# VHH binders against Uncharacterized protein MJ0448, part 16

Target 1, 256 residues: Uncharacterized protein MJ0448, of Methanocaldococcus jannaschii (q57890)
Amino acid sequence: MIKILVDNTAYKKFFAQHGFSALIEINNKRILFDAGQNSITLRENLRLFNEKEGFDYIVLSHGHYDHCDGLKYVIENDLINGKVIAHKDAFLDKYAGNRYIGIDEEIKEYLLKKADLEIIEEPYKIDKDIIVSGYVPREYEYEMEEFQCIKDGKRVKDEVNDDMFLIAKGILITGCSHSGIINVVEYGKKLSEIKGVLGGFHLVGVSDNYLNRIVDYFKSQDFWIMPMHCTGFKALTKLSQLNNFVYGHVGKIIGI
Below, E stands for the ipSAE of ESMFold2; O stands for the ipSAE of OpenDDE; V2 stands for 0.75 times the mean of E and O plus 0.25 times the DockQ between their complexes.

## First folded at step 9 (VHH; framework vhh_7pa5_2)

Design n3 (from m5 with G106Y; at its last look DockQ between E and O 0.86; V2 from the best seeds 0.00; counts 0 for: pae E 3.9 > 2, grease 26.4 > 24.2)
Fold by OpenDDE, look of step 9:
Structure n3 (fold): chain B 256 residues (1-256), chain A 120 residues (1-120)
Amino acid sequence: as target 1 above (256 residues)
Amino acid sequence: QVQLVESGGGMVQPGGSLRLSCAASGFTFSDYRMSWVRRAPGKGPEWVSTISWSGGSTSYADSVKGRFTISRDNAKNTLYLQMNSLKPEDTALYYCARDETWYESYFDYWGQGTQVTVSS
């Protein structure tokens, strides 16, 4: 099953914040996909789900604070039982304008020095049903925010090459889809049959033309979609009109 | 309940220094990114600086970079802003703010603010 642990929307007693995290439990494996923005949200939501055990794998979709800094809770409570999987660029200092939006330095330090860290760029198979994408090819045009990162001591454009997703038994889980949601899904199709897509679609601030293209794209797909996190209200409004749309929020449980 | 209380403001001459403090209570301080925001008369709020939960990562607006330093003491539940080489254009009400969010709502809680006036 998949449990939504962190999202911008929460129901009932669950906590919401800007960020994303999901717990995947299949084949006797516990996988934490991202960790949200901070400890309190992740901690409380895990508690509410009555989740007490550690994680066999931690998968970081990309190196932004609202997906990683919640690892504070995981680290402090010794809940990492296995590997942390990330792209090399997840550890770069990242900026939106002048605002630092990368991973907290202490988190980065721990992951790099103490964790069993698996750096990937190619697809990484955890088992026969679970695969982490690695770098997502950019075959289709997409719109994205202007990000920057520090490489070799210089501030340069950040293409967010560290953007990754996970597929578990045909369910594609994405953090922000900085690679463009069409690129994410089309690459996913090459890795596995896709039955559903959930997570951040990163459609905030995009042009109307691009949004319409995305809507048309998903209208023609035969899998369900659960846009969350950074998808944006305008995009959600349009996507919600599709027959394959499913509303997602913290507390949601998806069978797998 | 969440509370943020700023202090340390005052009147100084150009080139002077001030150190602002923000006392946080009602939540786990060390779990949150914290920021300083200022509002000058007749202007909208301007982001000044942000610090990650551990204090290990910081960022600054161009207008204050090299002059201001943000820091925190998680054991004391306190956020700081060291302001050096102050300029008249730094005159503003300075707010402590909790939790940085992209695009829609940048902060979920604000203090009452502390006045900083730079004048000869």
Scores: ipSAE 0.910, ipTM 0.952, lowest interface PAE 0.5, mean pLDDT 96
Fold by ESMFold2, look of step 9:
Structure n3 (fold): chain B 256 residues (1-256), chain A 120 residues (1-120)
Amino acid sequence: as target 1 above (256 residues)
Amino acid sequence: QVQLVESGGGMVQPGGSLRLSCAASGFTFSDYRMSWVRRAPGKGPEWVSTISWSGGSTSYADSVKGRFTISRDNAKNTLYLQMNSLKPEDTALYYCARDETWYESYFDYWGQGTQVTVSS
């Protein structure tokens, strides 16, 4: 079962916030995929789902604050029962323009020094039904917002090599798809059968030509899509016309 | 009800210093990224600085980098902006704002602002 814990859109009683988080519960494992941007939103939405237990795994889709800083709640309440899985670049100081958008330093310090941190670059199997992608190859052309990071004391372009997704029983869960949503899905197909794709497709601010390519791509697919978070309003108005579109929001529960 | 109350503005000669404060209430201050934003007469809002929830990560607009320092005290629910080497171009109404996203011009809550005037 997959529960949407944080998203920019919420069902009536739930709290909306810019960010993403999902709870995956399968094969007696509880996996938190991203944590949103703050403690109170994650806590309250978990409470509204009656979810009180800790997590066997935490997976970070990438190192931006709107996906990671809700970990404040998880850390402060001792809810990490096992591993935290991330790419090493998740911990870089990250910027959009001059604005810092990376993980909060206190959270980074905890993850790097205290957590059972599993740094991956290649696909990582949590279970026979659960795969974390690792680095997503950029085989298809895509459009990405300009990001920057600090490497060896120098400001450089951030390719967001830490962008990762998770597949649980054929359901692909992505945070923002900074590697390009087609790259995400096509790599996912190499790792597993794909029955559905949910999360952020990051189509805010992309060209009309690229957006039309994305719409045509998903029109031809035999799986459902639930674009959320950073997908953007313009993209949602077009993707919602597809027969395989599913409306996503905080409070949604997906059976698997 | 969220409240953000700025103080510490005033009139200062070029080259002077001011320290702005923002008292926060009605929400869990330590859970939120916070920003200073300023609005010069006849201009739209200009982002000045942002600080992460713990205070460990800060960022600044190019126009103020090296002169301004953002800080916070989560125990006192207070955000600060130390402004040094002030220039006439820094004249503006300064707002404390609760930060939401980097790619929108939207901050979800603002204070009433405190006026900073740097005059010859």
Scores: ipSAE 0.437, ipTM 0.786, lowest interface PAE 3.9, mean pLDDT 93
ESMFold2 (binder alone), look of step 9: mean pLDDT 83; pTM 0.838

Design n4 (at its last look DockQ between E and O 0.83; V2 from the best seeds 0.00; counts 0 for: pae E 13.2 > 2)
Fold by OpenDDE, look of step 9:
Structure n4 (fold): chain B 256 residues (1-256), chain A 119 residues (1-119)
Amino acid sequence: as target 1 above (256 residues)
Amino acid sequence: QVQLVESGGGMVQPGGSLRLSCAASGFTFSDYRMSWVRRAPGKGPEWVSTISWSGGSTSYADSVKGRFTISRDNAKNTLYLQMNSLKPEDTALYYCARDETWYEGFDYWGQGTQVTVSS
């Protein structure tokens, strides 16, 4: 099953914040996909789900604070039982304008020096039913904010090459979809049959023309969608009109 | 309840220095990114600086870079802003703010402390 641990919206007693995290339990494996923005949200929601065990795998969708800094809780409570999977660029200093939006430095240090860190760029199979995407090809046009990162001591444009997703038994889980949601889904289709797509679609601030393209794209798909996190209210209002739309929030449990 | 209380403001001459403090209570301070924001008369709020939960990562607006330093003491639940080489254009009400949510803003901020730079 998949439990939504962190999202911008929450159901009843659960905590909400800007960020994303999901717990995947399948084939006797516990996988934490992202960790939200901070300890309190992740901690409280895990408690509310009565989740007490550690994680066999931690998968970081990309190196932004609202997806990773919740690892503070995981690290401080020794809940990492296995591998941390990330792209190499997840550890770059990242900026939106002048605002640092990368992973906290102490978390980076721990992951790089103490964790069993698996750096990937190609698809990584955890088992026959679980695959992490690696780098997502950009075959289709997409819109995104202007990000920057530090590479080789220089501030350069950040294409967010570290953007990754996970597929568990046909359910595609994406953190923010900085690669463009169409690129994410189309690449996912090459890796596995897709039955559903959930997570951040990152459609905030996009043009109306692009949003319409995205809506049309999903209108023609056979799988269900659960847009969350950074999808944006405007996009959600349009996507919610589709027959394959499913409302997502913290506290949601998806069977797999 | 969540509280943020700023202090340390005052009147200084150009080139002077001030150190602002923000006392946090009602939440686990060390779990949150913290920021300083200022509002000058007749202007909208301007982001000044942000610091990650551990203090290991910081960022600054161009207007204050090299002059201001953000820091925190998680054991004391306190956020700081060291302001050096102050300019008249730094005159503003300075707010401590919690939890920068990307493009959504902040969930809490204090009442502010006044900083006036004038000869």
Scores: ipSAE 0.889, ipTM 0.942, lowest interface PAE 0.5, mean pLDDT 96
Fold by ESMFold2, look of step 9:
Structure n4 (fold): chain B 256 residues (1-256), chain A 119 residues (1-119)
Amino acid sequence: as target 1 above (256 residues)
Amino acid sequence: QVQLVESGGGMVQPGGSLRLSCAASGFTFSDYRMSWVRRAPGKGPEWVSTISWSGGSTSYADSVKGRFTISRDNAKNTLYLQMNSLKPEDTALYYCARDETWYEGFDYWGQGTQVTVSS
């Protein structure tokens, strides 16, 4: 089962926040994919799902605060039972303009110094049914917000090389798709069959030309899509008209 | 009941300093990013500064970088903004906001405290 724990939209009694998190439970493993941006929303939504146990794996889709800083709750309550999987660039100091958007420094320090941290670049199999992508090749043209990071004491362009996704029994889960959603899906097809794609497609602020290309791309696919988080309202207006669209929100449960 | 109450505003001359405070109640203060936002007369909100829940990460608008310092005391449920080298363009109503994101996510605001910088 896949449970949406954090998203910008919530259904009924659940709490919304800007961020993303999903719980994946298969083969008696509990995997937390991202953690949202704060402790209280993650904690309350876990409580509402009656989810009390720790996690065998934590996967960071990339090193932005709205995906990682909910780890405050996870760390403070000793809920990490196994590995934390991330790309090394997740831990860079990251900026949008002058605004810091990276992982909170105390969380970063804990992950680097105390967690069982698995740094990956290549696809990583958690289980026969569960693959974490690692670095996503940028084979298709895409539009990306202009980000910056600190490398060797210098402010440089951030390509968000730490952007990664997870596939669980054919369901592709992405945080923001900073690699470009077509690149994410096409690389995912090389790693596994695809039955559905959920998460942030990062289509907020993109050109109409690029958005139309994304809509046309998904119109022809044989899998469902559940765009959430950073996908953006304008994009959702168009994608929701597709036959394979599924409305996503906190509280949603997806069978696998 | 979430409550944010700003204080510490006033009139100062250019080059002067002020320290703003924001008292928070009705929620677990240490779980949230917090921001200062300002609104000049006749204008919309302008983001000023953000601090992470622990205080370990801070960010600033270009217009205030190097002059303003955001901080928090989680034991006292209080957010601060130290404002130095004040300029007439800093004149505004300053709000304390609970911040879920730098671009989409202030969910609670205080009533604001007025800062006026004039010669």
Scores: ipSAE 0.000, ipTM 0.326, lowest interface PAE 13.2, mean pLDDT 91
ESMFold2 (binder alone), look of step 9: mean pLDDT 85; pTM 0.854

Design n5 (from m5 with T28E; at its last look DockQ between E and O 0.91; V2 from the best seeds 0.00; counts 0 for: pae E 2.1 > 2)
Fold by OpenDDE, look of step 9:
Structure n5 (fold): chain B 256 residues (1-256), chain A 120 residues (1-120)
Amino acid sequence: as target 1 above (256 residues)
Amino acid sequence: QVQLVESGGGMVQPGGSLRLSCAASGFEFSDYRMSWVRRAPGKGPEWVSTISWSGGSTSYADSVKGRFTISRDNAKNTLYLQMNSLKPEDTALYYCARDETWYESGFDYWGQGTQVTVSS
């Protein structure tokens, strides 16, 4: 099953936060996909789900604070039982304008020096039913904010090459879809049959024309969608009109 | 309840220094990114600086880079802003703010502010 641990929208007593995290439990494996923005949200929501055990795998969708800094809780409570999977660029200093939006330095240090870190760029299979995407090809046009990162001591444009997703038994889980949601889904289709797509679609601030393209795209798909996190109100409003739309929030449980 | 209380403001001459403090209570301070924002008379709010929960990562507006330093003491639940080489343009009400949403420039809480006036 998949439990939504962190999202901008919460159900009942669950905690909402700008960020994303999900717990995947299948084939006797516990996988934490992202960790939200901070400890309190992740901790409390895990508690509310009565989740007490550690994680066999931690997968970071990308190196932004609202997806990774919740690892503070995981680290401080020694809940990492296995591998941390991330793209190499997740550890770059990242900026939106002049604002630092990368992973907290203390967390970076721990992951790089103490964790069993698996750096990937190609698809990584955890088992026959679970695959982490690696780098997502950009074959389709998409709109994104202007990000920057520090590479080789220089501030350069950040294409967010570290953007990754996970597929568990046909359910595609994405953090922010910085690669463009169509690129994410189409690449996912090459890796596995897709029955559903959930997570951040990152459609905030996009043009109306692009949003309409996205809506048309999903209208023609045969899988369900659960846009969350950074999808944005305007996009959610339109996407919610589709027959394959499913409302997502913290506290949601998806069977797989 | 969440509270943020700024202090340390005052009047200084150009080239002077001030150190602002923000006392946080009502939440786990060490779990949150914290920021300073300022508002000058007749102008909209301007982001000044942000610090990650551990203090290990910081960022600054171009207008204050090299002059201001943000820091925090999580044991004391306190945020700081060291302001050096102050300019008249730095005159503003300075706010301590919690939980910045970077793409919306939003904060869920902020204090009442402390006045900084730089004048000859």
Scores: ipSAE 0.809, ipTM 0.911, lowest interface PAE 0.6, mean pLDDT 95
Fold by ESMFold2, look of step 9:
Structure n5 (fold): chain B 256 residues (1-256), chain A 120 residues (1-120)
Amino acid sequence: as target 1 above (256 residues)
Amino acid sequence: QVQLVESGGGMVQPGGSLRLSCAASGFEFSDYRMSWVRRAPGKGPEWVSTISWSGGSTSYADSVKGRFTISRDNAKNTLYLQMNSLKPEDTALYYCARDETWYESGFDYWGQGTQVTVSS
């Protein structure tokens, strides 16, 4: 089972918010993939799903506040039962222009000093059906929003090397695909057979030529897509016309 | 009902200081990133500063770096902006805003604004 806990679109009684989070429950493991941007939204959507138990794994797709700062709820309620999995660059101070978009410092401090933190670069297998990608190779051309971070006291370009995804029984879950959605999916194919792709495709603000290439790419695929969060309205209007498109929202449950 | 009420504006000489406050109600203030935005004659809205929910992560527009300090008191549901070394260019209506995303508009609730005037 995969439950969409946070997204920019919500169905019926659920709360929408800019951010992403999904709950994966398989083989008596509870995995939280991202946590959205704040405590109240994550808490209320979990309550509406009647989800009260803690998590055996927490996977951070990358170090932006709209994916991580909902961990305030998780931390304050002692809901981390096991490992937190992230790339080391998730903890850099991150910016869009001058605007800070990284993880809240209090959450970052907790994760680095108190949590059972598993820093990965290479694929990490939680069990036979669940793999976290680690670093996503950038083998295909892609368009990326310009980000910055602080490394060694200097403001530098942020390639978002911490961007990673999770595959659960052939369903690929991505936060924002800052490594490029084609790079995400093609690397995912090297790790597992792919039955579906859900999450943020980061197609907001991309050129028409790039968007057309993404649409053509997915048109020929034998798996479904459920683009959400940072995909953007323009991209959704085009992707929604594909035969393999699935409408995604908070409240959605995907069987696995 | 979400409410954001700014105060602390006024008239000050160049080089002076002011401290703005924003009283928040109708939502769980400690869960949200907050921003200050200003609007001066001849310009549209200009983002000034953002603070994370805990107060531990802050950022500033280039025009105010080193002079302005954003802070918050989550126990009192209050956002602050300490403005030092004020310049005539800082003259504006200052808004407290609830931060949602860095894209486009990016703020879902705004206060009424408080006027800051820097003049001899």
Scores: ipSAE 0.664, ipTM 0.874, lowest interface PAE 2.1, mean pLDDT 94
ESMFold2 (binder alone), look of step 9: mean pLDDT 83; pTM 0.834

## First folded at step 10 (VHH; framework vhh_7pa5_2)

Design p1 (from n1 with T28E; at its last fold request DockQ between E and O 0.93; V2 from the best seeds 0.83)
Fold by ESMFold2, fold request of step 13:
Structure p1 (fold): chain B 256 residues (1-256), chain A 120 residues (1-120)
Amino acid sequence: as target 1 above (256 residues)
Amino acid sequence: QVQLVESGGGMVQPGGSLRLSCAASGFEFDDYRMSWVRRAPGKGPEWVSTISWSGGSTSYADSVEGRFTISRDNAKNTLYLQMNSLKPEDTALYYCARDETWYESGFDYWGQGTQVTVSS
């Protein structure tokens, strides 16, 4: 079962916030995929789902605050029962323009010093039904917002090499797809059969030509899509016209 | 009932200093990123600085880096901006804003602002 815990859109009693988080429960494992932007939103949405238990795994899709800083709640309430899985670049100081958008320093310190942190680059199998992608190869052209990070004391372009997704029983879950949503899906196909794709497609601010190519790509696919978070309203107006589109929001529950 | 109330503005000479404060109420202040944004006469809003919820991660616009320092006191629900080496081009109405997203102007709540005027 997959529960959408944080998204820019919420249904009924749930709280919306810029960010993403999903709870995956299968094979007696509880996996938190991203944690959203802050403690109160994650806490209240978990409470509204009547979810009180800790997590056997936490997977960070990438090192941006709107995916990681909700870990404040998880850490302060001792809800990490096992491993935190991330790419090493998730912990870089990250910027959009001059604005810091990386993980809060207190969260970062905890993860690096106290958590059971599993740094991955290659696909990582949690069990027979659950794979974390690791680094996503950039084989298809894509448009990405211009990000920066600090490497070796230098401000450099951030390719967001830490962008990763998770597949649970054929459902691909992505945070923002900063590696390009086609790269995400095509790499996912190499790792598993794909029945659905949900999460952020990061199509805010992309050119019309690129957006049209994304729409054409998904039109030909035999799996459903549930674009959320950073996908953007303009992109949603076009993707929602596809036969395989599914409306996503906080409060959504997907059976698997 | 989110409220953000700025104070500490005033008139100073070039090279002077001011310390701005923003009293926050009606929300869990220590759970949010906060920003200072300014609006110079006849101009649109300009992002000045952002601070993470813990205060451990800060960032600044090029025009103020090295001169301004953002900080917060979560026990007092207060955001600060220490402004040193002030220049005439720093003249603006300074707003405390609750930060939400970075792609566009992504602030969901704003204060009324406090005026800073730097002139000889």
Scores: ipSAE 0.689, ipTM 0.882, lowest interface PAE 1.9, mean pLDDT 94
Fold by OpenDDE, fold request of step 13:
Structure p1 (fold): chain B 256 residues (1-256), chain A 120 residues (1-120)
Amino acid sequence: as target 1 above (256 residues)
Amino acid sequence: QVQLVESGGGMVQPGGSLRLSCAASGFEFDDYRMSWVRRAPGKGPEWVSTISWSGGSTSYADSVEGRFTISRDNAKNTLYLQMNSLKPEDTALYYCARDETWYESGFDYWGQGTQVTVSS
């Protein structure tokens, strides 16, 4: 099953925040996909789910604070039982304009120096039913904000090459979809049968034309969608009109 | 309830220095990114600086880079802004803000602000 742990929208007792995290439990494996942006939210939502155990795998969709800094809780409570999977660029200093939006330095340091870190760029199979995407090809046009990062001591454009997703038994989980949601899904289709897509679609601030393109794209798909996190209110409003739309929020449990 | 109380503002000459403080209460301070935001007369809010929960990561607006330093003491639930080489254009009401997003949602809590006036 998949439990939504962190999202911009929460069901009643659960805590909401800008960020994303999901717990994936299948084949006797516990996988934490992202961790939200702080300890308290992840902690409380795990508690409310009555989740007490550690994680066999931690998968970071990309290196932004609202997906990673919640690892403070995981680290401080020794809940990492296995590998942390990430792209190498997740650990770059990242900026939106001049605002730092990368992973907190202490989290970054721990992951690099203390964790069993698996750096990937190609698809990584955890088992026959679980695969992490690696780098997502940008075959289709998409809209994204201008981000910056520090590479080799220089401030350069950040294409967010560290953007990754996970597929568990046909359910595609994406953090922010900086690669473009169509690129995410189409690449996912090459890796596995897709029964559903959930997570942040990153459609905030996009043009109406692009949004309409996305809506039309999903209208023609035979899987369900659960847009959350950075999808944005406007996009959610339109996507919610589709027959394959499923309302997502913290506290949601999805069978797989 | 979440509270943010700024202090340390005042009147200084150009080239002078001030150190602002923000006392936080009602939440787990060390779990949150914190920011300083200022509002000059007749202008909208301007982001000044942000610091990650551990204090290990900081960032600044171009207008204050090299002159201002953001820091925090999590044991004291306090955020600081050391302001050096102050300029008249730094005159503003300075707010302590709890960070949430880098875009549309912005900050979820603000203090009442402390006035900084740089004038000859």
Scores: ipSAE 0.916, ipTM 0.953, lowest interface PAE 0.5, mean pLDDT 96
ESMFold2, look of step 10: ipSAE 0.666; ipTM 0.872
ESMFold2 (binder alone), look of step 10: mean pLDDT 83; pTM 0.828
OpenDDE, look of step 10: ipSAE 0.906; ipTM 0.949
ESMFold2, look of step 11: ipSAE 0.666; ipTM 0.871
ESMFold2 (binder alone), look of step 11: mean pLDDT 82; pTM 0.821
OpenDDE, look of step 11: ipSAE 0.896; ipTM 0.944
ESMFold2, fold request of step 13: ipSAE 0.688, 0.666; ipTM 0.884, 0.873
ESMFold2 (binder alone), fold request of step 13: mean pLDDT 82, 82, 82; pTM 0.825, 0.821, 0.826
OpenDDE, fold request of step 13: ipSAE 0.909, 0.010; ipTM 0.948, 0.247

